# Ledger of designs, part 15: VHH binders against Gamma-interferon-responsive lysosomal thiol protein (GILT)

Target 1, 207 residues: Gamma-interferon-responsive lysosomal thiol protein (GILT), of Arabidopsis thaliana (Mouse-ear cress) (q9sv73)
Amino acid sequence: GKSGKVKLNLYYESLCPGCQEFIVDDLGKIFDYDLYTITDLKLFPFGNAELSDNLTVTCQHGEEECKLNALEACALRTWPDQKSQYSFIRCVESDTKGWESCVKNSGREKAINDCYNGDLSRKLILGYATKTKNLKPPHEYVPWVTLNGKPLDDSVQSTDDLVAQICNAYKGKTTLPKVCNSSASMSKSPERKWKLQVSYANKATNY
Below, E stands for the ipSAE of ESMFold2; O stands for the ipSAE of OpenDDE; V2 stands for 0.75 times the mean of E and O plus 0.25 times the DockQ between their complexes.

## First folded at step 7 (VHH; framework vhh_5c3l_4)

Design q5 (from s20 with S101P; at its last look DockQ between E and O 0.31; V2 from the best seeds 0.00; counts 0 for: pae E 2.8 > 2)
Fold by ESMFold2, look of step 7:
Structure q5 (fold): chain B 207 residues (1-207), chain A 120 residues (1-120)
Amino acid sequence: as target 1 above (207 residues)
Amino acid sequence: QVQLQESGGGLVQPGGSLRLSCAASGFTFSSYWMSWVRQAPGKGLEVVSDISEGGSSTYYADSVKGRFTISRDNAKNTLYLQMNSLKPEDTAVYYCAKDEPLGSWEFDYRGPGTQVTVSS
């Protein structure tokens, strides 16, 4: 069951290089280690985009980022389960210029295209805008990761650190994955440290 | 204050039909997308259908496509879900949800729900 699962939220944008690396290389290891059995993963495509008074979205990496954010929002709507959602988004984030192949090979091409080419994608993005803008504290950059509502602290510098944080935070009844019980189940290569190319949020001045 | 009240649930045999209704008040109904969302026992929340403000766009989860039909009557502030060819896997609490691009999911999300049970 889901009771007691660690809430892992990723707030991101599709063309940020750090977001792409985190999604493809780091986040996928959570599934490889079966951590999804103790983790409730939620992805929030919006990132550092801006929303104008007339609800026009402007994306930090241009119009193509807006389009891919919307595509990924449609995927999150199309599949109810986190593993299927992640599988599609990993495909896109592995080669964003090849995103159409991800859609064609997904087994849900019509549903995704109907959402993406229709009004639903915009409605979804506005919802993710609200969730991102309601972050407390406000995000400073993307990828922005929270565990149980709290931003990762600076001590988390690798996938192994993230895995340990998830294992330590779990308070549910489900048997812990093997990786949580032994460091021998994890790589001991310390050379793999995060070198994420984050994208910094713009700040507005209020009076 | 937003008020949503679902009705029309019940116990039904596999292959049967139900029609859910949702009475809405406390907001401009015609200005918002509306959704039907369900939660099966021990499972997460699944969006089964969406409908745009004027009703010109409708969307369905693959699990219900061809069997369920969403509609709305903006003059009566009412959302509907026609559920045909019901299966045991459709057993869930069904919620009428006001889609809010800027609001909180939990507080401005849904009514109290109506139970649908499909069992022989």
Scores: ipSAE 0.347, ipTM 0.671, lowest interface PAE 2.8, mean pLDDT 84
Fold by OpenDDE, look of step 7:
Structure q5 (fold): chain B 207 residues (1-207), chain A 120 residues (1-120)
Amino acid sequence: as target 1 above (207 residues)
Amino acid sequence: QVQLQESGGGLVQPGGSLRLSCAASGFTFSSYWMSWVRQAPGKGLEVVSDISEGGSSTYYADSVKGRFTISRDNAKNTLYLQMNSLKPEDTAVYYCAKDEPLGSWEFDYRGPGTQVTVSS
């Protein structure tokens, strides 16, 4: 079960350069280092999108973002396990123009397409909208990461810092992954690279 | 208190049929998407089927499409899963699951489950 695992939530949007980098490069370490054994990773594809009173969604990077967010929402619904979810989303975010190949090669093409083309994708997006909008404190940019319900501190400046935070936060009974005992996972005090490519919540993008 | 209780499981031969029911209470049933999920021995949880609040939209896993039918009776607060042409690989514990309002893929609640065994 998920009991005792560190809760790691990523609030993001497609076509966000910082989000893409975080998903493809940083989150990959959670799986590469076996941190997924002590981490409950959840992804929220909505980000800085706006939800109107009539339940219309407007995405920061345009309609294509909305489409990809919905696609990824369907993937998250299709696979209940975080590894499979991540694998698909990583595929999409690695090459957003080639997302069709991700769907075709997923082994769940029909389910994903049915979700995407139907009312289910909309329901899922609205759910993610609600989850994102109800954040306390509100997110200021994406990618927005919370650990056990709290935004990452400014002290988290790198992937290694994130790894360290996850290791330190774990209070479960299972054995810690090897990386948690390694000096290589310690903070190197670099500049926070994530801030250079973030999309801010109150700014429209000009694509 | 939210309660979900599955019934209708059992042992059936390949090619046979079963109809699962889920009795819901403790919440406004008609306001929520509902789902059937299953867990086979040694495997993870799998979403089998989803149905919208009013039942106008239904979705199925690829593995059960054309064989299973999800439905609901909001007046009776009951969810159904008609399973036809059952296969050994359908053997699992089947759970009724409640989606959160306008929610994500997360389930608020699941019942204790009902065992479905397909075997010769």
Scores: ipSAE 0.729, ipTM 0.882, lowest interface PAE 0.7, mean pLDDT 91
ESMFold2 (binder alone), look of step 7: mean pLDDT 83; pTM 0.846

Design q6 (from s20 with S104P; at its last look DockQ between E and O 0.43; V2 from the best seeds 0.00; counts 0 for: pae E 2.5 > 2)
Fold by OpenDDE, look of step 8:
Structure q6 (fold): chain B 207 residues (1-207), chain A 120 residues (1-120)
Amino acid sequence: as target 1 above (207 residues)
Amino acid sequence: QVQLQESGGGLVQPGGSLRLSCAASGFTFSSYWMSWVRQAPGKGLEVVSDISEGGSSTYYADSVKGRFTISRDNAKNTLYLQMNSLKPEDTAVYYCAKDESLGPWEFDYRGPGTQVTVSS
């Protein structure tokens, strides 16, 4: 990660209800609260997919998941900034059936399509596969979130908790976002506790 | 050890051309995807172009499509970027980057970079 920023990684898969909810409703707070100034956010679209010895990928929710994961991988390759990457992925995960409109309205349709329809998307997915597989400890479900390389504690049960953890983890020299100074109010009874419908890693594929 | 060294940058006027080169050593060059990335002032790292191991597949950012051409000479362990019709917005430090095996878009290795400045 970039010097001084908190490393926040999200390991997820498309068509996962819990992943969709987290991405659409929770992850956006990183940008809304200006936490991106102290956070290095990375997204890993692979999740519970299986990689065979012959490098064939089987996704938990079927081939459509694989396609969407690849599309999002291409988006991550295409945009240099985290906000643009997130905006596109949020668009797709908000309406997975309408992903084409996200591409058309992205402003980078050609680059995304070239990546998606070519060999690059495959390469990227295999890379994310490797990164996901090498997690220590292994992920148990998705969405799987790590902060500075460690999975979130069980005490993190809401977006507010996550924000607090990010604020506390920051050791950089830049000014903390305002939300970090107001964390006392956030650390109390979260308005919304996570009740995510997670997808478990060792369960059979659901088509 | 992996080494990458860019060259060919400089100051050019809008509409001008530059050809960047990257000398690679310390790994089997022909076995890896290579990329050109750039960082403009105040902006994040942007992937400009990608090329497959043998050069059969190339990819470009929309902002450079039709103007830039990535190529490689595996016999010389060299990566190239031909930049035509340069624009002020192309001003950046350009880096040669190595994709690790089947790695993601994050680069483990890149050169020190070469400055490209497009200004009238």
Scores: ipSAE 0.777, ipTM 0.900, lowest interface PAE 0.6, mean pLDDT 92
Fold by ESMFold2, look of step 7:
Structure q6 (fold): chain B 207 residues (1-207), chain A 120 residues (1-120)
Amino acid sequence: as target 1 above (207 residues)
Amino acid sequence: QVQLQESGGGLVQPGGSLRLSCAASGFTFSSYWMSWVRQAPGKGLEVVSDISEGGSSTYYADSVKGRFTISRDNAKNTLYLQMNSLKPEDTAVYYCAKDESLGPWEFDYRGPGTQVTVSS
């Protein structure tokens, strides 16, 4: 929120390989390095889904993606704290075929199932649709990452680049995590050899 | 302009009951999901309960399930929360929220809140 934390927003869809990699690996570093103490992480499950005139949602990777997006929206509603929200979503995104085990072992199975199997999950997804469609500039692919409202390009999505940008953007009074004070430690991280496997928004046309 | 005003809070003993009300104006109340959210001392916001536009669907946090009942009267533009079997852990400021989007905890419109204190 307004505690001086860096606002990190991820707009994603559950079956995009690049989204899965970003959630599991790149966002994992935020918690591994205790960067969550200076980061306000928000996750927006909708991605490249389309919303028809009659409010039918069609997901880029099929109905299974729609259902997993809804499940993750329910998790975001169920836990008030970002670390618990992330822990659940990372479980699902690490093995989407094993999502039922994530629910069963979450400690909130009843609330998640009530949301997922009822009309609340659809209400939440329509809200995420609105947030995603109101992006300025419009997203062109997922994962779509913003830092304090500014989109990051593909070359900046690695853990090393993201960590440095969070550290540099922080304007609060809390003491910075140690990782923010060591260029050598961040230089020892593996060089990113590959771009994320992004999924492009349908019918995007630029003039 | 959206206006929400909570009332009915107070000091109760553990095991006691309270009924919260929320008067709504400045929007078509019957067209929106409504929520009760709370903030305990030193804690973040927690969604306590949700209710659909017509009242046909209701949802509860696990911590209040079976003890709290959400309801609405669309003719009176009023949202209610019946709280029974209150526990010290229910101590919080309770907010009525117009629910346009529920995640990432975006309550665009909420009232000033009403304090509920459950003394042991």
Scores: ipSAE 0.516, ipTM 0.795, lowest interface PAE 1.9, mean pLDDT 85
ESMFold2 (binder alone), look of step 7: mean pLDDT 83; pTM 0.842
OpenDDE, look of step 7: ipSAE 0.725; ipTM 0.879
ESMFold2, look of step 8: ipSAE 0.407; ipTM 0.718
ESMFold2 (binder alone), look of step 8: mean pLDDT 83; pTM 0.845

## First folded at step 8 (VHH; framework vhh_5c3l_4)

Design r1 (from q4 with S104P; at its last look DockQ between E and O 0.63; V2 from the best seeds 0.00; counts 0 for: pae E 2.1 > 2)
Fold by OpenDDE, look of step 8:
Structure r1 (fold): chain B 207 residues (1-207), chain A 120 residues (1-120)
Amino acid sequence: as target 1 above (207 residues)
Amino acid sequence: QVQLQESGGGLVQPGGSLRLSCAASGFTFSSYWMSWVRQAPGKGLEVVSDISEGGSSTYYADSVKGRFTISRDNAKNTLYLQMNSLKPEDTAVYYCAKDESYGPWEFDYRGPGTQVTVSS
């Protein structure tokens, strides 16, 4: 991975319940457990959207999804650090109807708006489209997570599982976060399994 | 093969100005977005500015807006960054990047960079 870090990619779309849950409740552990020190996290807001030959994007949950995906793409372009990017995207996905407040309170409102309202957001979305469509193997649903370029094993069903996988995958020279060395750092209670609220690539939405 | 080479960096006092240039070759320069990115000591890579193929669209980080101006000369295959009112926090290595059709922070092609140091 980049600088020896584990490559963790999330392919997702806005207004996807499973994506929202993963982003809000699970992905934050990368920062809470200091896993960001050994993880290169990248987010890809496109998901199950379709790109036509004339470069028109149709999102699974409608035009509002497309807008939010574009907004989040702009955020990813705006902040240089993973934590700031995640914080903003978490804000939006926590309350998609209140996304405007996230922009307003971001501290980078102007840059985000300039990107969003201009040609840059469109360019960025097309880029994410290409990255998502070129996945090998193709994603079957979102959220779709890859670790070092490979989809997660079906045995990974919880945040704790993901943490374990990241820890095991790291081959760098820096010190492992405490969570990787101590089982006491993780909850001993029954693990919260990821809800099966994924959005399938080949299915119409319930909206 | 794609080649990018930055120039124009140096040491300046706060409030000073620099003009960076990037010579591009090995691809159709006028067909691609171009970007200036920078990396300060101990910090991650930051996109400073973007410019569309023909230069009709430009974008800036909030930290540099009003002070920096990105431009391009497609006839000369050259990208520019005019930096005015420089601040110590602008100290970084500045890179010219070919903006591929991929997402942000994924530059496949970037020059070796030019050092910009702002200090009294």
Scores: ipSAE 0.777, ipTM 0.901, lowest interface PAE 0.6, mean pLDDT 92
Fold by ESMFold2, look of step 9:
Structure r1 (fold): chain B 207 residues (1-207), chain A 120 residues (1-120)
Amino acid sequence: as target 1 above (207 residues)
Amino acid sequence: QVQLQESGGGLVQPGGSLRLSCAASGFTFSSYWMSWVRQAPGKGLEVVSDISEGGSSTYYADSVKGRFTISRDNAKNTLYLQMNSLKPEDTAVYYCAKDESYGPWEFDYRGPGTQVTVSS
């Protein structure tokens, strides 16, 4: 199951508008096109948050972002499968002010609330901080996307470009989804840019 | 090298009890959260329970709360799961996991598992 699938990692923060759009719209295509059969999707909530010397987390969009990042980290813990994880996180990212309804309707309300209101959520966020901080190269903004460990290059400027990159990177044995035939014929995306509103990281990195 | 070895599984009748153990070596056991995860036939892994480094915080899946108890003995480098009031739905392979990973590396440090079968 893990071998051959394209590793698609999203490093993000919950209140960045570009992250919200990417999660709801672009990742929605992964499931709409059945690309999940050839993709190993992983989500890393932390983004441009900072971790102080005394291990206090400060989030770029305020304390509510820290709370929603923690909530989403709890969801990633609660469900092992990427479809269930994505379904919950898409619910929250579609309307962050309505997040409590997402928890209530999840079928895992108690486990998510226990994690969110306890010390497990902080443990999870510190782990995501470590993974984000150790990115090579360091991320410059969010949403930050890697394919098989490499950040997307400037040629990926649309959902169709991303789909094509996933299809072309796949080296496994599973039959390719039908979208890959049309995506594989594209040699160059239009020069249309994603309209994502990215959030920029600080420039300081010291590994 | 991280080593985790589960034991204590077996066949029990509904309503019965089992106590799982996990012997840990190759890392500083007391510095890490530990977890029990299970995999029922044809299903993905489910986190059953988590326990903090010192044992002061514990977390349970809704399906097992009130019936299962996680504990640890840091002097013996051993993790435990006491399973009471067992149901057929608890039938699974149970894994002990060093709780470090998020995303694709979740549970990369786990043992080979022990089978629990609850059947009349």
Scores: ipSAE 0.456, ipTM 0.770, lowest interface PAE 2.1, mean pLDDT 85
ESMFold2, look of step 8: ipSAE 0.374; ipTM 0.719
ESMFold2 (binder alone), look of step 8: mean pLDDT 84; pTM 0.852
ESMFold2 (binder alone), look of step 9: mean pLDDT 83; pTM 0.845
OpenDDE, look of step 9: ipSAE 0.747; ipTM 0.887

Design r2 (from q4 with S104L; at its last look DockQ between E and O 0.68; V2 from the best seeds 0.00; counts 0 for: pae E 5.1 > 2)
Fold by OpenDDE, look of step 8:
Structure r2 (fold): chain B 207 residues (1-207), chain A 120 residues (1-120)
Amino acid sequence: as target 1 above (207 residues)
Amino acid sequence: QVQLQESGGGLVQPGGSLRLSCAASGFTFSSYWMSWVRQAPGKGLEVVSDISEGGSSTYYADSVKGRFTISRDNAKNTLYLQMNSLKPEDTAVYYCAKDESYGLWEFDYRGPGTQVTVSS
């Protein structure tokens, strides 16, 4: 990870309603509030998928999820910076049926397509599978968020809670974003609490 | 044990060229992604380039694209980085790194590094 920054990891899967909401509505605040200056955000598109001994992947929401996870894996490979990565993944997760337009408008269509249509996407997914499976403790559902390697406390139920946790976790020497110093920028009563639409690791999905 | 040893660094003028080599041992070289990473003074670690097991996939940072070329010889357990049109901003310690994560840039092992200095 980047020196001094808070490590924020999101373990998720495509076509997961709770994941989509978190990505589209919550993660964006990392950039809106300039928290990206003190946060190292990493995304892991695998979620509750299963990896067989013969390296076959079965996704909770079916083959379409697997495809979208692979596409997003390719995006993460294509862009080195977290803002570009997030922008693309937000585009896809905001309208999963319209993912093609995200690729076409990305500015790196060829690179993404080459990765996706080749063997690289499969290899990347295996990498994310390994990272997800090696979590300690194991994830119980998605979206699963870790801060500096630890899952979020159950008391974290909103974007504001998450922002507060990130601010408190930062031990670096750079200037804190304004949102960390201003109580006025964070409401004590969040406008929106996270919906309880998580996908559980041990439950089948019937979409 | 895993061993990586870089060589080929040095002092060059802007516009010059260098070829880095990395000798690998202690693991099945042809089964792993390999990467070149660098650290400039006062900056963090940056991935410069990587290459898949058989060399079919490569990556280049935008700052070096078109100037640097990564390659590997699996028979010799050696990784290469051809650096052309070098710039002062390329000044850094360059490391050879073993990627344990199928190209996700997760490195458990890297060499001691070789110094590259680009200056007039």
Scores: ipSAE 0.234, ipTM 0.620, lowest interface PAE 1.6, mean pLDDT 90
Fold by ESMFold2, look of step 8:
Structure r2 (fold): chain B 207 residues (1-207), chain A 120 residues (1-120)
Amino acid sequence: as target 1 above (207 residues)
Amino acid sequence: QVQLQESGGGLVQPGGSLRLSCAASGFTFSSYWMSWVRQAPGKGLEVVSDISEGGSSTYYADSVKGRFTISRDNAKNTLYLQMNSLKPEDTAVYYCAKDESYGLWEFDYRGPGTQVTVSS
């Protein structure tokens, strides 16, 4: 049938520890539990970066964050398929110092490198900047997560169950994944013992 | 008012070719990335190809790479998709789409679409 998928948007930056943890652990659940059948995942690499008057981008965690954000923007451009996008982004965010292996092993090294080394990555990042700056309400920190356009409540920064929020938001006709059924043999996801280490907008120090 | 109108679809045999056109009006065509997206029966939208403002950057889905060629004529405000070596799995409604996000595939306008059917 017709898709009524839950729209899950992640606004992030590549060197924020909370973003890295959310991408690797929480977003992993979308694919570990087959939630992708009811979820439309979109990733927006920009985060708390700033644009100068001449559109120079300055990233909260320095030049390397700008570089990895741009590489990830290029990867999102290279694969429109959310599984492939996530696979690459998770590779980088699992160990950002190992990003070159992620590019090399992707099967799309030339496309990603051409994008990054040319003008395209700059244009893509400015597009993500526009999307991030147009958030309503404005984001206060990253990772900033919206579900069907609404920010997830403060529980995302505490021990939380993203799976339950996606399952509850789904209004489509596709049969729900087994993880959504409280009476089925559900896997019990580990709860986060520590609050995500978010990075606040307009702050010099990562929280 | 933005207007996009696709044409050039039809019924072809496997291995055949079609050229889709999209006439654009109501905006500065040369300032925007343009995309072809398709929807096969019972499936969601798939970005088939896109092209930058000046035509210097292109994208093709893996399923069509090497068989399809996107182009644009900014003087005529027209987007094209040359489709060669067509396969039954290319059967879909093909839409011309205006990308407000300059290559992020965030479409705010698309045409009514043109049917492409590849069969027997």
Scores: ipSAE 0.141, ipTM 0.534, lowest interface PAE 5.1, mean pLDDT 84
ESMFold2 (binder alone), look of step 8: mean pLDDT 84; pTM 0.856

Design r3 (from q4 with S104V; at its last look DockQ between E and O 0.40; V2 from the best seeds 0.00; counts 0 for: pae O 2.8 > 2)
Fold by OpenDDE, look of step 8:
Structure r3 (fold): chain B 207 residues (1-207), chain A 120 residues (1-120)
Amino acid sequence: as target 1 above (207 residues)
Amino acid sequence: QVQLQESGGGLVQPGGSLRLSCAASGFTFSSYWMSWVRQAPGKGLEVVSDISEGGSSTYYADSVKGRFTISRDNAKNTLYLQMNSLKPEDTAVYYCAKDESYGVWEFDYRGPGTQVTVSS
């Protein structure tokens, strides 16, 4: 990881309800709680898509998913910092039908469009395809989250659980965010558990 | 094994020009996208420019558009970066990079880098 940061990878696809919820409602806590200071967050927009031998991509939720994945890939290319990347992707996944407004308001419209309309978007998607397919063990569903290269334990069922795991995994020398030291920062109310609206790799679409 | 070696860096004044070269070996150069990336002091790795296998597609970071030109000679297994109108903010170590996974901000292979310093 970057200077001892915890490696947090999200493997996902657009138009996946579970992915949307995770991105919009859960992943944002990385920034809200200043966990980004100890976390290297990487996003992989490919998910359960299939890559043929002739390098054709077929997405689980259809062609629109492929388009949105490519758009988000271009965003990830356009911004080097994880906060800007997340902000854009959160915008898109909050309203997938309104993705155009996200591009327009991004401040990097030309860069994103150039990437998306050119060969670069395809290159990027193929890269994410390779990264996703090379997972060990293979992902079973999306959203698929790995912490320091390992899938999350089944005991991790909420944002609070994830936060705790990140805090515990950090071995760096910088100061831990307050949320890692104060149990008061986490709601002791029944934690919202992640919805069981995952998209399975080997099953038909929930669309 | 994949080998990349950058050259052509140096000290130049603002407004000056440099031409970087990258010698590639150990793989089929003409079959891969190639990239120039740089790292300035205290900053992270930044992709400067990309070029497709045959050179038909090129991409540039906004900060270098109109000033930098990426090119390649597949017969010579060489990647180039022409840098014009250089600015102090262009000061960095420049790397030639290849990604076996088609390149997604993660470059599996890059050279040792060449220092570019722009200063009056």
Scores: ipSAE 0.133, ipTM 0.592, lowest interface PAE 2.8, mean pLDDT 89
Fold by ESMFold2, look of step 8:
Structure r3 (fold): chain B 207 residues (1-207), chain A 120 residues (1-120)
Amino acid sequence: as target 1 above (207 residues)
Amino acid sequence: QVQLQESGGGLVQPGGSLRLSCAASGFTFSSYWMSWVRQAPGKGLEVVSDISEGGSSTYYADSVKGRFTISRDNAKNTLYLQMNSLKPEDTAVYYCAKDESYGVWEFDYRGPGTQVTVSS
């Protein structure tokens, strides 16, 4: 709840190609355009993982996805600010096999490793599982993006479409970033120029 | 609904000790991990310590390991932080936080804080 800012939530999983592309390319625009001044960005690592009755987590892209989701949950706990959280998660999502270098270069290696290797990471993931499973409507695929609690209109994204939707949703008092005042960015529905490679939810597990 | 109230801060000399307390209400205290978070002047929030629901697991920032001890009394809905061998770098506002998702970073999940000042 920050006053006036657009609540942008990303529900994702670490090894979904569409999630990786959205995090690296599209979310970068929040900071490139200073849209963070009107945006409250939150990341929810869990995605299409399954949670059994015995609270065993099974991830859609295997055990390595579960591990990287937990690592990224620890990062969200380690840094208070969305720029630092995003910087770490973008590092991992740019090269998931190189994630250990992201940890070593973070300046928070001990804190992240303690969380990742202990009970805290599991507690965090179960919390994100609850947040993801409580989505209304239930998510159909990842990346699943909501603005002020409402899913974006379609499964395909463009940089200009995300920027325009954030600008149009903002109803606060802060002066809009300059990108929001351009005719291209304020268009209702710019033509889409690419598709994300989404990962579809397992209906038996997620609903 | 969540209500947290810290106490026990103050001015202390380097090498001294303080015991912080946090009274909790508005939620089932024993069902949640709890944390101490601090903010030094001009700096961001830092998680100092965490404790599990029953108190069996604890975590500490490297800067306070061996000097600080987190504990809880679930019968009294109270969280504690024993701070020994205090250093000037421990000067900060200390917050008690309900540890839920983004809770350690959210205003609504932590108390108003108590000031700790370590100075000769």
Scores: ipSAE 0.496, ipTM 0.781, lowest interface PAE 2.2, mean pLDDT 85
ESMFold2 (binder alone), look of step 8: mean pLDDT 84; pTM 0.855

